# Miniprotein binders against b1l550, part 139

Target 1, 279 residues: b1l550
Amino acid sequence: MRLPEELLERARDIHSEAPSHRIKLDRVGSFGLKVPVEFKGFLLLAEADVWVSLPEGRRGVDLSRQVEAIYELSNPPKDPFSLCREAAISLLEKLNYADSSGVSIRFDAPLQDGESLKYYGVEISSIASDEIINKIRVEILGMTACPCTAELIRAYKSSEIAATHTQRSLGILEVSTKAEHPDPDKLASIIERAMSSPLRTYTKRPDEGGLVIRSLSNARLAEDVVREMIHLFLEEFGHLPEDTHILAAVRSMESVHMHDIYAERSFSLDEIRKEISSH
Key: E = the ipSAE of ESMFold2; O = the ipSAE of OpenDDE; V2 = 0.75 times the mean of E and O plus 0.25 times the DockQ between their complexes.

## First folded at step 12 (miniprotein)

Design na18 (at its last look DockQ between E and O 0.92; V2 from the best seeds 0.00; counts 0 for: pae E 1.8 > 1.5)
Fold by ESMFold2, look of step 13:
Structure na18 (fold): chain B 279 residues (1-279), chain A 99 residues (1-99)
Amino acid sequence: as target 1 above (279 residues)
Amino acid sequence: SEEELERLADEFRELAERLGYDEIEVTREGNRFTVEAERNGVRIRITVEVDGKEIRITVEIEKDGRRIRFLYVITDPEKLEKILEEIERIIRMFLEYRE
């Protein structure tokens, strides 16, 4: 049943009232929205969150308006990065009482893997106020080969056995910047190139052998993977604003350990350049 | 190059013209130009700086005393057209409102 529209003339506008406790809220919104996006020729179903700030003098947010803002921009489906940035700006413009807005969008990105596809995780956000801050997090699995064990085996058998333990490792790059979101495929490539070898969806034995040889010739500690990710990131994205903030991390599911290894470094472009130039 | 900078300035002037701006001021200083215009209480200021292969675009939109600024830093000229389309859509949001 649809209620009569005439009730709007005599109903209180609860949202525009002052609250009994005049306290500003930082994020009020709708979380877990389903939004279609177009990425690299694929139509994907993404998950989105939208929010705005709520001033101390306003009781509630016009939640239907904020949901409408992102849905209107998502038809027809478009790339998730433009959607994210435009929706954040649209929220701030349409909900004038807010001093900030935010949008996050999450999806699995397809990546060509020979004759097959593999996927990596992407989460983006845009936070708008008098400026826009764009954030992207990319997560992709790769292979690492332990150089410590490789050295012990080399010493033990005088190079008759070129071996070490290998394991899956999750590489993470997070970038927060005033510039537009970096290309996620380039971030994923940086992570994979920093690993000992990429993981494949499917391999035949000659390809599998090549993958193992690559990993042995590129054995790295989790710490070394993080350092290599930073080096490769600076090479590709050193042009971003100096106050761009990056987190580079690896969680390694060590095949011979009862627990995972984790390494992480956070920095701004300005900070890391000063650090490098001091050595 | 000077030719590239002039082409970019023409593209941003045309962007403002498509949005209905008709008193568009373009100023140039070296490797940088600024497009300024105002329509229906919506002021825009777009600053473009070219440094080698790098193009930095700062967009500032002001309406009803509120200002918002956003930035693009592109190194691939093939991305420029999509970015111009995004900028145009954003400015149009400010020019068009619903009661």
Scores: ipSAE 0.624, ipTM 0.869, lowest interface PAE 1.8, mean pLDDT 88
Fold by OpenDDE base, look of step 13:
Structure na18 (fold): chain B 279 residues (1-279), chain A 99 residues (1-99)
Amino acid sequence: as target 1 above (279 residues)
Amino acid sequence: SEEELERLADEFRELAERLGYDEIEVTREGNRFTVEAERNGVRIRITVEVDGKEIRITVEIEKDGRRIRFLYVITDPEKLEKILEEIERIIRMFLEYRE
């Protein structure tokens, strides 16, 4: 049922009215939209959030216009990075009362694993105001082997490869930069390389054995993983602006404990470079 | 290289031309150039700096008293074309949208 156009002329524009309380809002928008994106040749349905700021003198946001803005840019489907940046800018342009806008896009990114696929989680965001800040968060699971237990077992039984407990660990890299979003595949690779071994979707017996042996031979603390992630990140993305902010973290789902081990470091590129140079 | 910088300058000039800008000013300063143009109240300033294999592109768009700035840092030349296309789309949005 479509309301008669005549009613629209009589109806007050509620959104443009003065609010009862003149208070600015930071974010007003639609959350949990589904938008198609093209990523590495895959057509994916991503979850999207769109928002703008609302000035103190305006009662509401034109939500329909926000939704329209992102869907116009989503047809035909394009890469999520361009979509995110363009949509954030479009929101500011179309909603001129807003001093800031934002877009967030989330999906599982496919990653080739032999003849099968594995995946990592990705959240891409852009916040626009006088400047545009791009944020990307990558999460991927890997495997870690405990060096402490390995050392204990080695001390007890002389073995070239010491047995130890292994566990799944979630690696996280979050990057906020004024530059374009860093390559998520590269970020995922950094995380995997920082761990004892990657996970595989499909393993044959020889491959599985090799994977475990590799993990045991490359035992790492959660702390080691984070430090390695940072090191590898600097090698790959050291060209980003100095004010680029990074969160490197790992959550290890410890197999011998009921709880997880967590380690993180938050830093800017400028800060971490100074720290490393001082040693 | 100087040749690379000139090629880039030409590409960004052409971008502005495709967008319908008539008065395009290109200023070169060392390893950097700036493309400035105005059309229908939309002013663009694109600054490109080349440092070795790194290309930094700063885009500024001014319309109706609002200025937006965004940055690209390219180390892979293959990404340049896609970025140019994106910049073009973004500027076009400002040119085409009127309240």
Scores: ipSAE 0.704, ipTM 0.893, lowest interface PAE 0.7, mean pLDDT 92
Fold by ESMFold2-Fast, scan of step 12:
Structure na18 (fold): chain B 279 residues (1-279), chain A 99 residues (1-99)
Amino acid sequence: as target 1 above (279 residues)
Amino acid sequence: SEEELERLADEFRELAERLGYDEIEVTREGNRFTVEAERNGVRIRITVEVDGKEIRITVEIEKDGRRIRFLYVITDPEKLEKILEEIERIIRMFLEYRE
């Protein structure tokens, strides 16, 4: 059923009215929108949030304009990074009462894994005001192996390969920058290279054995993985603006414990360069 | 590097021309150029700086008393065409949207 459009002439414009309390709101919008995106040759279903700031004198936001902004830009499907940046700017242009706008887009990114695919998590955002700040968070699972237990077992057994416990570890890189979003595949690659070994979608028994042996030969503390991620990040993305902020973190789901181990470091490029250059 | 800077300046001038700008000013200074243009109340200022293989692009758009500035830092020259397409789409949004 649809109500007659002539009723709009008799109805109040609620959103343009003064609110009951003259308070600014930071983020008002449409959350959990489904949007198709094109990512490196794949058509994916992504989830998007769109929002704007709401001034103290206005009761509500024009939600239809928010949805129109992102859907106009998502047809035909385009890369999620351009979509994110363009939609944030479009929202600010279309909703003139707003001081700022934002868009976030979440999806699982396919990554080539031999002749199959594996997936890692990507969340991006763009926040527009008199400038644009772009953020990307990449999460990918890998394998870590404990060097402490490896050393104890090696000391105990002179003729066998060192054994230790292995576990799935979640690697996290988050970057906030005035430049365009970094390539998520490069961030995922940094995380995987910092781990004892990557995880795979499918292995046969001999390949699985080889993967495990490689991880045991490259045992890493969570602290080691975070430091290596930072080192590799600086090699790849040292060209970003000095005020770029990075979070590097690892959550290790310890196979020998009822709890997880977590290590992280947040820094700006300016901060970390000064730290590393000190002797 | 001077030949590369000239080619980039031409590409950005052509971008402004495709958007319908008639009065386009291009200013060169060292490893940098700036493209400025105004049409239908939308003023653009695009500054491009080349340092070795790094291309830094700053885009400023002014409309109805509001200004927005955004940045690209390109180290892979193959990404340049996609960034130019995005810049063109963004400026077009400001030119085409009317209340």
Scores: ipSAE 0.764, ipTM 0.914, lowest interface PAE 1.2, mean pLDDT 85
ESMFold2 (binder alone), look of step 13: mean pLDDT 83; pTM 0.834

Design na19 (at its last look DockQ between E and O 0.93; V2 from the best seeds 0.76)
Fold by OpenDDE base, look of step 13:
Structure na19 (fold): chain B 279 residues (1-279), chain A 99 residues (1-99)
Amino acid sequence: as target 1 above (279 residues)
Amino acid sequence: SEEELERLADEFRELAERLGYDEIEVTREGNRFTVEAERNGVRIRITVEVDGKEIRITVEIEKDGRRIRILYVITSPEKLEKILKEIERIIRMFLEYRE
């Protein structure tokens, strides 16, 4: 049932009124929207958040316009990166009282694993004001083998391949840049290559054994993984602006402990280059 | 190469033309060129710098006293077409939206 148009004319525009308290808000919007995106030939249903700033003199945001902005751009479905950037810009244009806008899109990205699929988590964000800042967070699971335990066992049994505990580890790369979003597949690859071994959706027996042996032969601390991630990142994405900010992190679900081991480094490209060159 | 830069300049000029800009100014300075145009209060400035295999594109859009800057860094030719289309869509949004 649609309200009669006559009633709408009599109704005050509550959103445009002055608030009781003149306070600017940083983010006002709709969270948990579902939007279709096209990613690597897959049509995915992604979760999206959209928001804008609200000036002190305006009571509320036109939420319907926000929702409309992203859905207009989502039909037909397009890649989530362009959607994110375009939607952020569209929000600023359509809601001209806002000095900033933002869009975040989250989904599981498919990754080919032989004849099957594995996945990694992706969160894509764009924040628009006088400039656009693009942020991407990639999370993917891998496997780590502990070099400390391996060394202890090696010393004890004098074996070439020392047994050690292995565990799943979550690798995280978060990149904030004024350039376009870095390639998430490349980021995922960096994380996997930085670990002792990747995970597989399915393994045949020979493959499983090989995977474990590979892990044992490439034992790494969580700290090693983070450092390797940074190293590989610099090789692949060194062309990004110097003010690009990176978070590299690993959460290791240690198999011998009740708790997780966590390591991280936050840095700008300029900062880390100076650090490495000084060594 | 100089030839590549000229081709890029032509592509961005054509982009502005497709968007309905009539007065397009292209300025070249070394390994960089700038495309400037204005239509219906929407002013665009696109700066493209070529450094080896890297192409840096800065898009500045000004409307109603607001300025937005967008940066792209392209290292592969395949990405160029996609980015060009995106830039076109973005500028079109500013041109088409009228309160």
Scores: ipSAE 0.700, ipTM 0.892, lowest interface PAE 0.8, mean pLDDT 92
Fold by ESMFold2, look of step 13:
Structure na19 (fold): chain B 279 residues (1-279), chain A 99 residues (1-99)
Amino acid sequence: as target 1 above (279 residues)
Amino acid sequence: SEEELERLADEFRELAERLGYDEIEVTREGNRFTVEAERNGVRIRITVEVDGKEIRITVEIEKDGRRIRILYVITSPEKLEKILKEIERIIRMFLEYRE
C-alpha cells in the first residue's frame, strides 16, 4: 500500500521538532545494514552501520536519508574503503544538522592461499566532522610454536629432537589515522610474517610437513610476535601522520594450557619512534 | 621532480574544471602546490606536497560555514588515479543541487 504523497503537506515533520528534553546524542543511526562491496575482484555482502550526531534541538533523524546515502554509493558495488569514507562525508553533508557522522563496514576478506582461498576479518570505520578519522582492524589466524618447550626438548639427550607444541594464534592490527585506510592485505601480511607459520585451508602431507618445519624454525613467544608486528608495521607504514594510533596484539590458544595467552601494545607513531630511538 | 609536480598540478586543475569551477588559482612553492577555487558557495583548497616517493594531498571543502579536511598520504603512484576519482566524487556531493 502506498499513501498519497499529498498528505506530506498536511503532516507535521516530527524529526525537525525540538524534543521535550534537550539533550544531544552522539550516535543515532541504522545498524546491521547489508551492503554489497567489491574487494579485489570479489563481490561480497558486507555488514554496515551508519550514524550521525543529533543536536539537542532536533527531535529525530530521518532514517530514510541515512540508509539512502550508503545504498546510493554502493550501487554499483565498489571497494569498501572508498564507500566507507564517501558515505561518512555524504551523511555529514546531507544531514546538515549533525556535527559528526560515522560509518563502519565489516567483511571477511578473501586471500589467495596457493590454489585455494582463505580469509581474514576486516572492520573499517570513518568518522567525519571537521576532519576524517579512518580506522581499520585486521584479524588473521596463524600458527605459533613455543620456544621455551623447544629449548627444553633440545636439552634432552643432547638436542637430537626438534619439537615443541604449536597452536593457532589470532593476530590483530588496528590502525586509527587521519590518512586513508591502510591496505588490509599489507596488514594481514605483517601479522602472518610475524607468526611462526601461516595457516592453510588445504595441503597434502609433504606441504603440511613443510609448514610444521617452518613453525619449528621460527618459534616465537607471543610477546615477540607483537614486537615483530610493530617492527614490520613501522617499515611499511612509517609515513602515516605522527598521531596515527596503532594496537598490535596476539591471542594464542596455547595447546598445552586450558587458557589463552594475550599480549598487546598500543602506541602512536610519535611515541614508538621516541621509545626506539632512546635505546 | 619538476615535471612530476607540473603533471600533478595539471591533473588537479583539470579535476576542478571537470567539476565546473571557473576561477581556478594554482600557486607553487618549491615541492608544494595549492589549487583553490569556488563555485556555488563551495570553496575547495587542495594542497599537494611531494617528498621523495611520498605524495601528501590535503583537500579542504567549505560550504555554508562548515569545513572538512581530508588527508591522503600516497607512497604508491598506482593509487593516485583512484584517489583523484574519490576526491572528485566527494566534491561533487557538495556541488549537487540542493532541495
Scores: ipSAE 0.695, ipTM 0.888, lowest interface PAE 1.4, mean pLDDT 88
Fold by ESMFold2-Fast, scan of step 12:
Structure na19 (fold): chain B 279 residues (1-279), chain A 99 residues (1-99)
Amino acid sequence: as target 1 above (279 residues)
Amino acid sequence: SEEELERLADEFRELAERLGYDEIEVTREGNRFTVEAERNGVRIRITVEVDGKEIRITVEIEKDGRRIRILYVITSPEKLEKILKEIERIIRMFLEYRE
């Protein structure tokens, strides 16, 4: 059913009115949009949020312009990073009452794994004002092996490769920068290399045995993984602006406990360089 | 390198020309160059600095009293073409949108 368009001629323009309270809002927008994106040869259906700031004197946001902005830029599908940055800027241009705009895009990124496929989680955002700030969060599962139990078993059995418990661990790298989004495949690679071993979609017994032995031979605490992730990040992305902010974290789903182990470190490139150089 | 800087200057000049700018000023200073142009109330200033394999691109766009600054830091040559296309699309949005 469609209401008569003649009603629009008598209706008030609610969005342009003064609000009940003169309070600015940080984010008002359309959340949970489905947007096609092109990622490294794959067409994916991503989920997007778009928003703008709302000044204290305006009651509402033009939501149709928000959807138009991201839709225009997503046809044909393009890489989600360019889409994110371009849409944030487009929102700011189209909604001139806003002081800032933002876009967030989430998807599972496919990654070649021999003859199979695996995936990792990606969430990106771009916030535009007088500058643009880009954020990326990459989450990927890997394997960790407990060095404490390994040492006890080694002492008991006098083996070079001690038995120990292994578990899935979630590695997290989040980067906020004035530069373009870092390559998510490189971030995922850093996380996997910091782990005791990566996970695979499927393995045959000889390959599975090799993965397990690699993990056992490279037993690491969650704290070890976070430090290694930071070290590898600095080797790959030390060129980013000094005010770039990074979160490195690991959540280990301990197979011998009913709870998880968590370790994290947040830092700016400026901060971490000074910390390292002080020793 | 000097050779790379010269190629980049030509590439960004061509980008401004494709966007319809006809008053384009290019200035060089050591390892950097700046492209400045204005059309239809949209003023652009693109600064490119080369340090070894690293290319820093700062894009500043002014329109109707507002300015936005965008930074790219490229360490892989294959990313340059994609970034140039993105820059062109962004500036075109400012040139083509009229309220």
Scores: ipSAE 0.766, ipTM 0.913, lowest interface PAE 1.0, mean pLDDT 86
ESMFold2 (binder alone), look of step 13: mean pLDDT 83; pTM 0.842

Design na2
Fold by ESMFold2-Fast, scan of step 12:
Structure na2 (fold): chain B 279 residues (1-279), chain A 99 residues (1-99)
Amino acid sequence: as target 1 above (279 residues)
Amino acid sequence: SEEELERLADEFRELAERLGYDEIEVTREGNRFTVEAERNGVRIRITVEVDGKEIRITVEIEKDGRRIRFLYVITSPEKLEKILKEIERIIRFFLEYRE
């Protein structure tokens, strides 16, 4: 059913009216949109948020125009990074009262894991104004083994591979840059290489034993993992603009505690290079 | 290389041509080139700098006195084609909507 078109000529343009209170809003938009994306040969269901700034003198945002913009750009499905950047810029152009626009896209990314697949979390955004700022956050689980307990057990009973507790640890890399989004597979790889060992979707007993031994032979504090992630990041992504901001973090779900251990470092490329060169 | 830079300049010139720009100025200086064009009040300036394996692309779009600037830093040549198509689509947004 459709209402008669003549009603459109009599209806007020609510969005263009003055609001009840002259207050600017930072983000007004359509949140939780389902969009198909193409990621490295996979067709995935992603979730998107789209928004614009709203000036103090305007009552509302044209939400239908926001949804139209992302749907037009997602058909046919394309990579989520191009979709994110293109949609943010398109929104800013289409909604000329806005000072800024933004798009966020979230999905679980498949990663080849032997003969199977595993998944890691990806959240990206693009925020457009007189420039564009692109952000990506990658989260992937790995394994850590405690070197402190390993040393205590080694002191109690000498062995080359000391017994210690292991646990799942969540590695996090977040990058905010004026350049295009970094490759999430490379960020996931950096996190996994910094851990005591990666996790697997499927293992048989001999492979599982090998994974545990690898972890025990490569015991690392959460602090060690964060430092290694930063080192590996600089090797892979040192070409990014100097004002690129990075968050490297690890949350270790300690198997011997009722609480987690957390370590993080935020920095710009310019800041970290000066710090490293001063030592 | 000189040959690589000239090939890239041609690719960006062709991009502007596909967008309907008739007056396209390409300026070369050392390891970079700049493509400038204007059509129907939409001015573009694309600066491309090549340093070894790294290609840096700065895109500036000016329309009705407002300017937006965005960057790409490509270290994998195979990603260039995808980025070129993205740039082309973005510029079309500005060309297709007339104030």
Scores: ipSAE 0.713, ipTM 0.896, lowest interface PAE 1.3, mean pLDDT 86

Design na20
Fold by ESMFold2-Fast, scan of step 12:
Structure na20 (fold): chain B 279 residues (1-279), chain A 99 residues (1-99)
Amino acid sequence: as target 1 above (279 residues)
Amino acid sequence: SEEELERLADEFRELAERLGYDEIEVTREGNRFTVEAERNGVRIRITVEVDGKEIRITVEIEKDGRRIRFLYVITSPEKLEKILKEIERIIKMFLKYRE
């Protein structure tokens, strides 16, 4: 059953009415939308949130306009970065009562791993007002090996053979910038190169032995991995605006403990360059 | 280079022309140029600066008393074509007629 459109002329416009309390809301929107995206030759199912600010004098947001904005821009599927930026700007243009708009998109990104694939986590956002701020967070697992235990074992027996515990470690790089989103594959590469070794989807026993030996020969503290990630980031992305903000972090799932080790550093490009130059 | 900057200025002029702007001002100063145009109450100002292999593009759009600014920092030439298409699509959204 379709109700007569004549009812629209007699129905109150609830969204334009004064609210029960004159309070501004920061984010009002449609969350958990499923959208197709094209990422480096792959068609992926991503999840998106879209929102706008709501002024104190307006009761509600036109949600149909928000859904129209993201869906018209996602057909045909396009890369999630352009989609994110364009949708945020479109929302601000379509909903003139809003001071700001935002879009976030999250998906698992495929990464070539020999003859198979492995996946890493990507979450991006774009927030538009009188300027646009783009954010990307990349998370990928790697392997670390403990240098402290290696040194204790060496001292105990004066052995030439490295021996220590290894564990999975989650590397995190988050970038907030006025420039376009950084390439997530490059961020994932930085994280993996900072680790003792990368993880694989599958290995045969000789290759597995090689990865373990490599990890043992490249033992690193969580603190070492964070510093290396920052160093590699500056080599690759030092061209970004000086007010670009970065979070570099590692969470090591220690195989010899019931708890994790965590290390992080937040900084702007301007801040870190001054710090390095002061030494 | 001089030739690279001139080529880029022509590309952005053509972008404005495809969007229907008929009064386009291009101003060049050293390693940068600015493209300014106005149509149907939508004013654009695009500034492009070349520093070695790095291209910085700042886009400003003004409509109905609201202004938005956004930036691209391109270090890979293959990204330029994609960014130009994105800029064109964004400006088209602002040019869509509304009474």
Scores: ipSAE 0.731, ipTM 0.896, lowest interface PAE 1.3, mean pLDDT 86

Design na21
Fold by ESMFold2-Fast, scan of step 12:
Structure na21 (fold): chain B 279 residues (1-279), chain A 99 residues (1-99)
Amino acid sequence: as target 1 above (279 residues)
Amino acid sequence: SEEELERLADEFRELAERLGYDEIEVTREGNRFTVEAERNGVRIRITVEVDGKEIRITVEIEKDGRRIRFLYVITSPEKLEKILKEIERIIRMFLEWRE
């Protein structure tokens, strides 16, 4: 059933009316949209949120225009980064009462792992106003091994490589920048290289033993992993604008405790360079 | 290099021409150039700076009293073509969109 277009002549334009309270809203939009994206040769189903700011004097947002904007830009499927940036700018252009617009896209990114695939989490956003700010968050699991218990057992048994507990640790890199989104594969690589060892989708017993030995030989505290992630990030992405903001974090799911260990550092490129150069 | 900068300037001039701009001003100085053009109330200003392997592209679009600025910092040559196509699509949105 479709109602006649003539009814639009009689219906009030509710969205353009004054609201009950003159309060600005930061984000009003369509959340949880399913969009196909093309990522490094893979066709993936991503989840998208689209929004605009709503001024204090306007009752509502034209939600249908938001869906039309991202739909038009996602057909045919394109890379999620261009989609994110283009859709945010398109929303601001199409909804001229808004001070800002935003798009967020989430997906699990495939990463080649020998003959199989493994996956890591990616969330990106673009917020457009008089400038565009691009944000990317990458989360990937790795393995850490406890150096404290390793040292205690080494002392007890007088061996060079002691048994210690290992656990899955979630590494997190979040970057907010005026430049285009950083490559998520490079961010995932930084996280994995900072860990005691990466995790794999599939291993045979000899390869599994090798990964465990590698992890035990490269035991790291969560604090060590965060510092190494920052060091590796600066080597790879030190070219980004000085006001780029980064969050580096690790959540270690401790195998010997019922609780997790968490370490993080937030910084701007300008801040961290001054800190490092002062030492 | 001077030759690389000239090639990039030509690529951005051609991009503006494909979008229908016919009064395009290109200004070169040192390791940078700026492309300025206006058509149908849409003014663009694209500044490109080359420093070694790094290409920094700033795009400014002005329409109906609104201005938006966005930046690309390219360190991988293979990304340049993709970014140029994105810039072209974005400017086209401003030129073609009408309520």
Scores: ipSAE 0.737, ipTM 0.907, lowest interface PAE 1.3, mean pLDDT 86

Design na22
Fold by ESMFold2-Fast, scan of step 12:
Structure na22 (fold): chain B 279 residues (1-279), chain A 99 residues (1-99)
Amino acid sequence: as target 1 above (279 residues)
Amino acid sequence: SEEELERLADEFRELAERLGYDEIEVTREGNRFTVEAERNGVRIRITVEVDGKEIRITVEIEKDGRRIRFLYVITSPEKLEKILKEIERIIRMFLEFRY
């Protein structure tokens, strides 16, 4: 059943009315939308949030136009990065009272793992005003092995090959830039290469042994992993604008403790280059 | 290279032509060129700078007194085609939507 459209002529235009209090709002929108996206040959279900700024003199936002903006651009499914940027611009164009617009999209990205797939987390956003700021956050699990315990056991038994504890560690890279979003597969690769070893979805006994030996031969502190991630990031993405901001972090789920170990560094490209040049 | 700049200038001029711009001005200066055009109250300015394998594309769109500027930094030629199509879709959005 649908109400007669002529009722719209009798109804007040609530959104265009003055609010009870003349206060600007930073983000008003539709959150938790389900959107199909095409990512590197895969059709994935993503979750999206869309919003605009609301001026102090306007009571509400036209939510129908927000949903229209993202769904119009997502049918047929397309690359989530282009979708994110185009939708943010579309929102700003369609809602002329807004000073800024934004879109965020989250999904689990498939990554080839031998004969199988593994998944890592991706969250992207685009915020449009007189310019566009693009942000991407990649999270992937890897393995770390403790060099402190390895050294202690080596000293105890006078062996060059030391046993030590291993644990799952979560690596995080977050990039905010005026340029287009960095390739998430490259960010995930940087994180995995900085770890003692990557994790696998499926391993047989000989392969599991190989992973353990690899991690033991490449023992790293959380602090070591963060520094290596930064080094590898600069090699791959040093071409980005100097005001690009990066967060590199590792959360190590220590197998010998009831608590986790955490290390992080936030920096701009300009800042880190000056720091490295001072040495 | 000079040949790469000429090829890129042609590609961006053709992009503007596909969008229906009739009066297109292309200006070259060293390792960069700028494409300027106006149609139906929508003015575009696209600046492309080439430095080795790096291509920097700045797009400015002005409509109804509002200006938006965005940047692409491409280090792989394979990404260029996808980015050109995205730029075309964005400009078309401004050309097609009217209040």
Scores: ipSAE 0.735, ipTM 0.905, lowest interface PAE 1.3, mean pLDDT 86

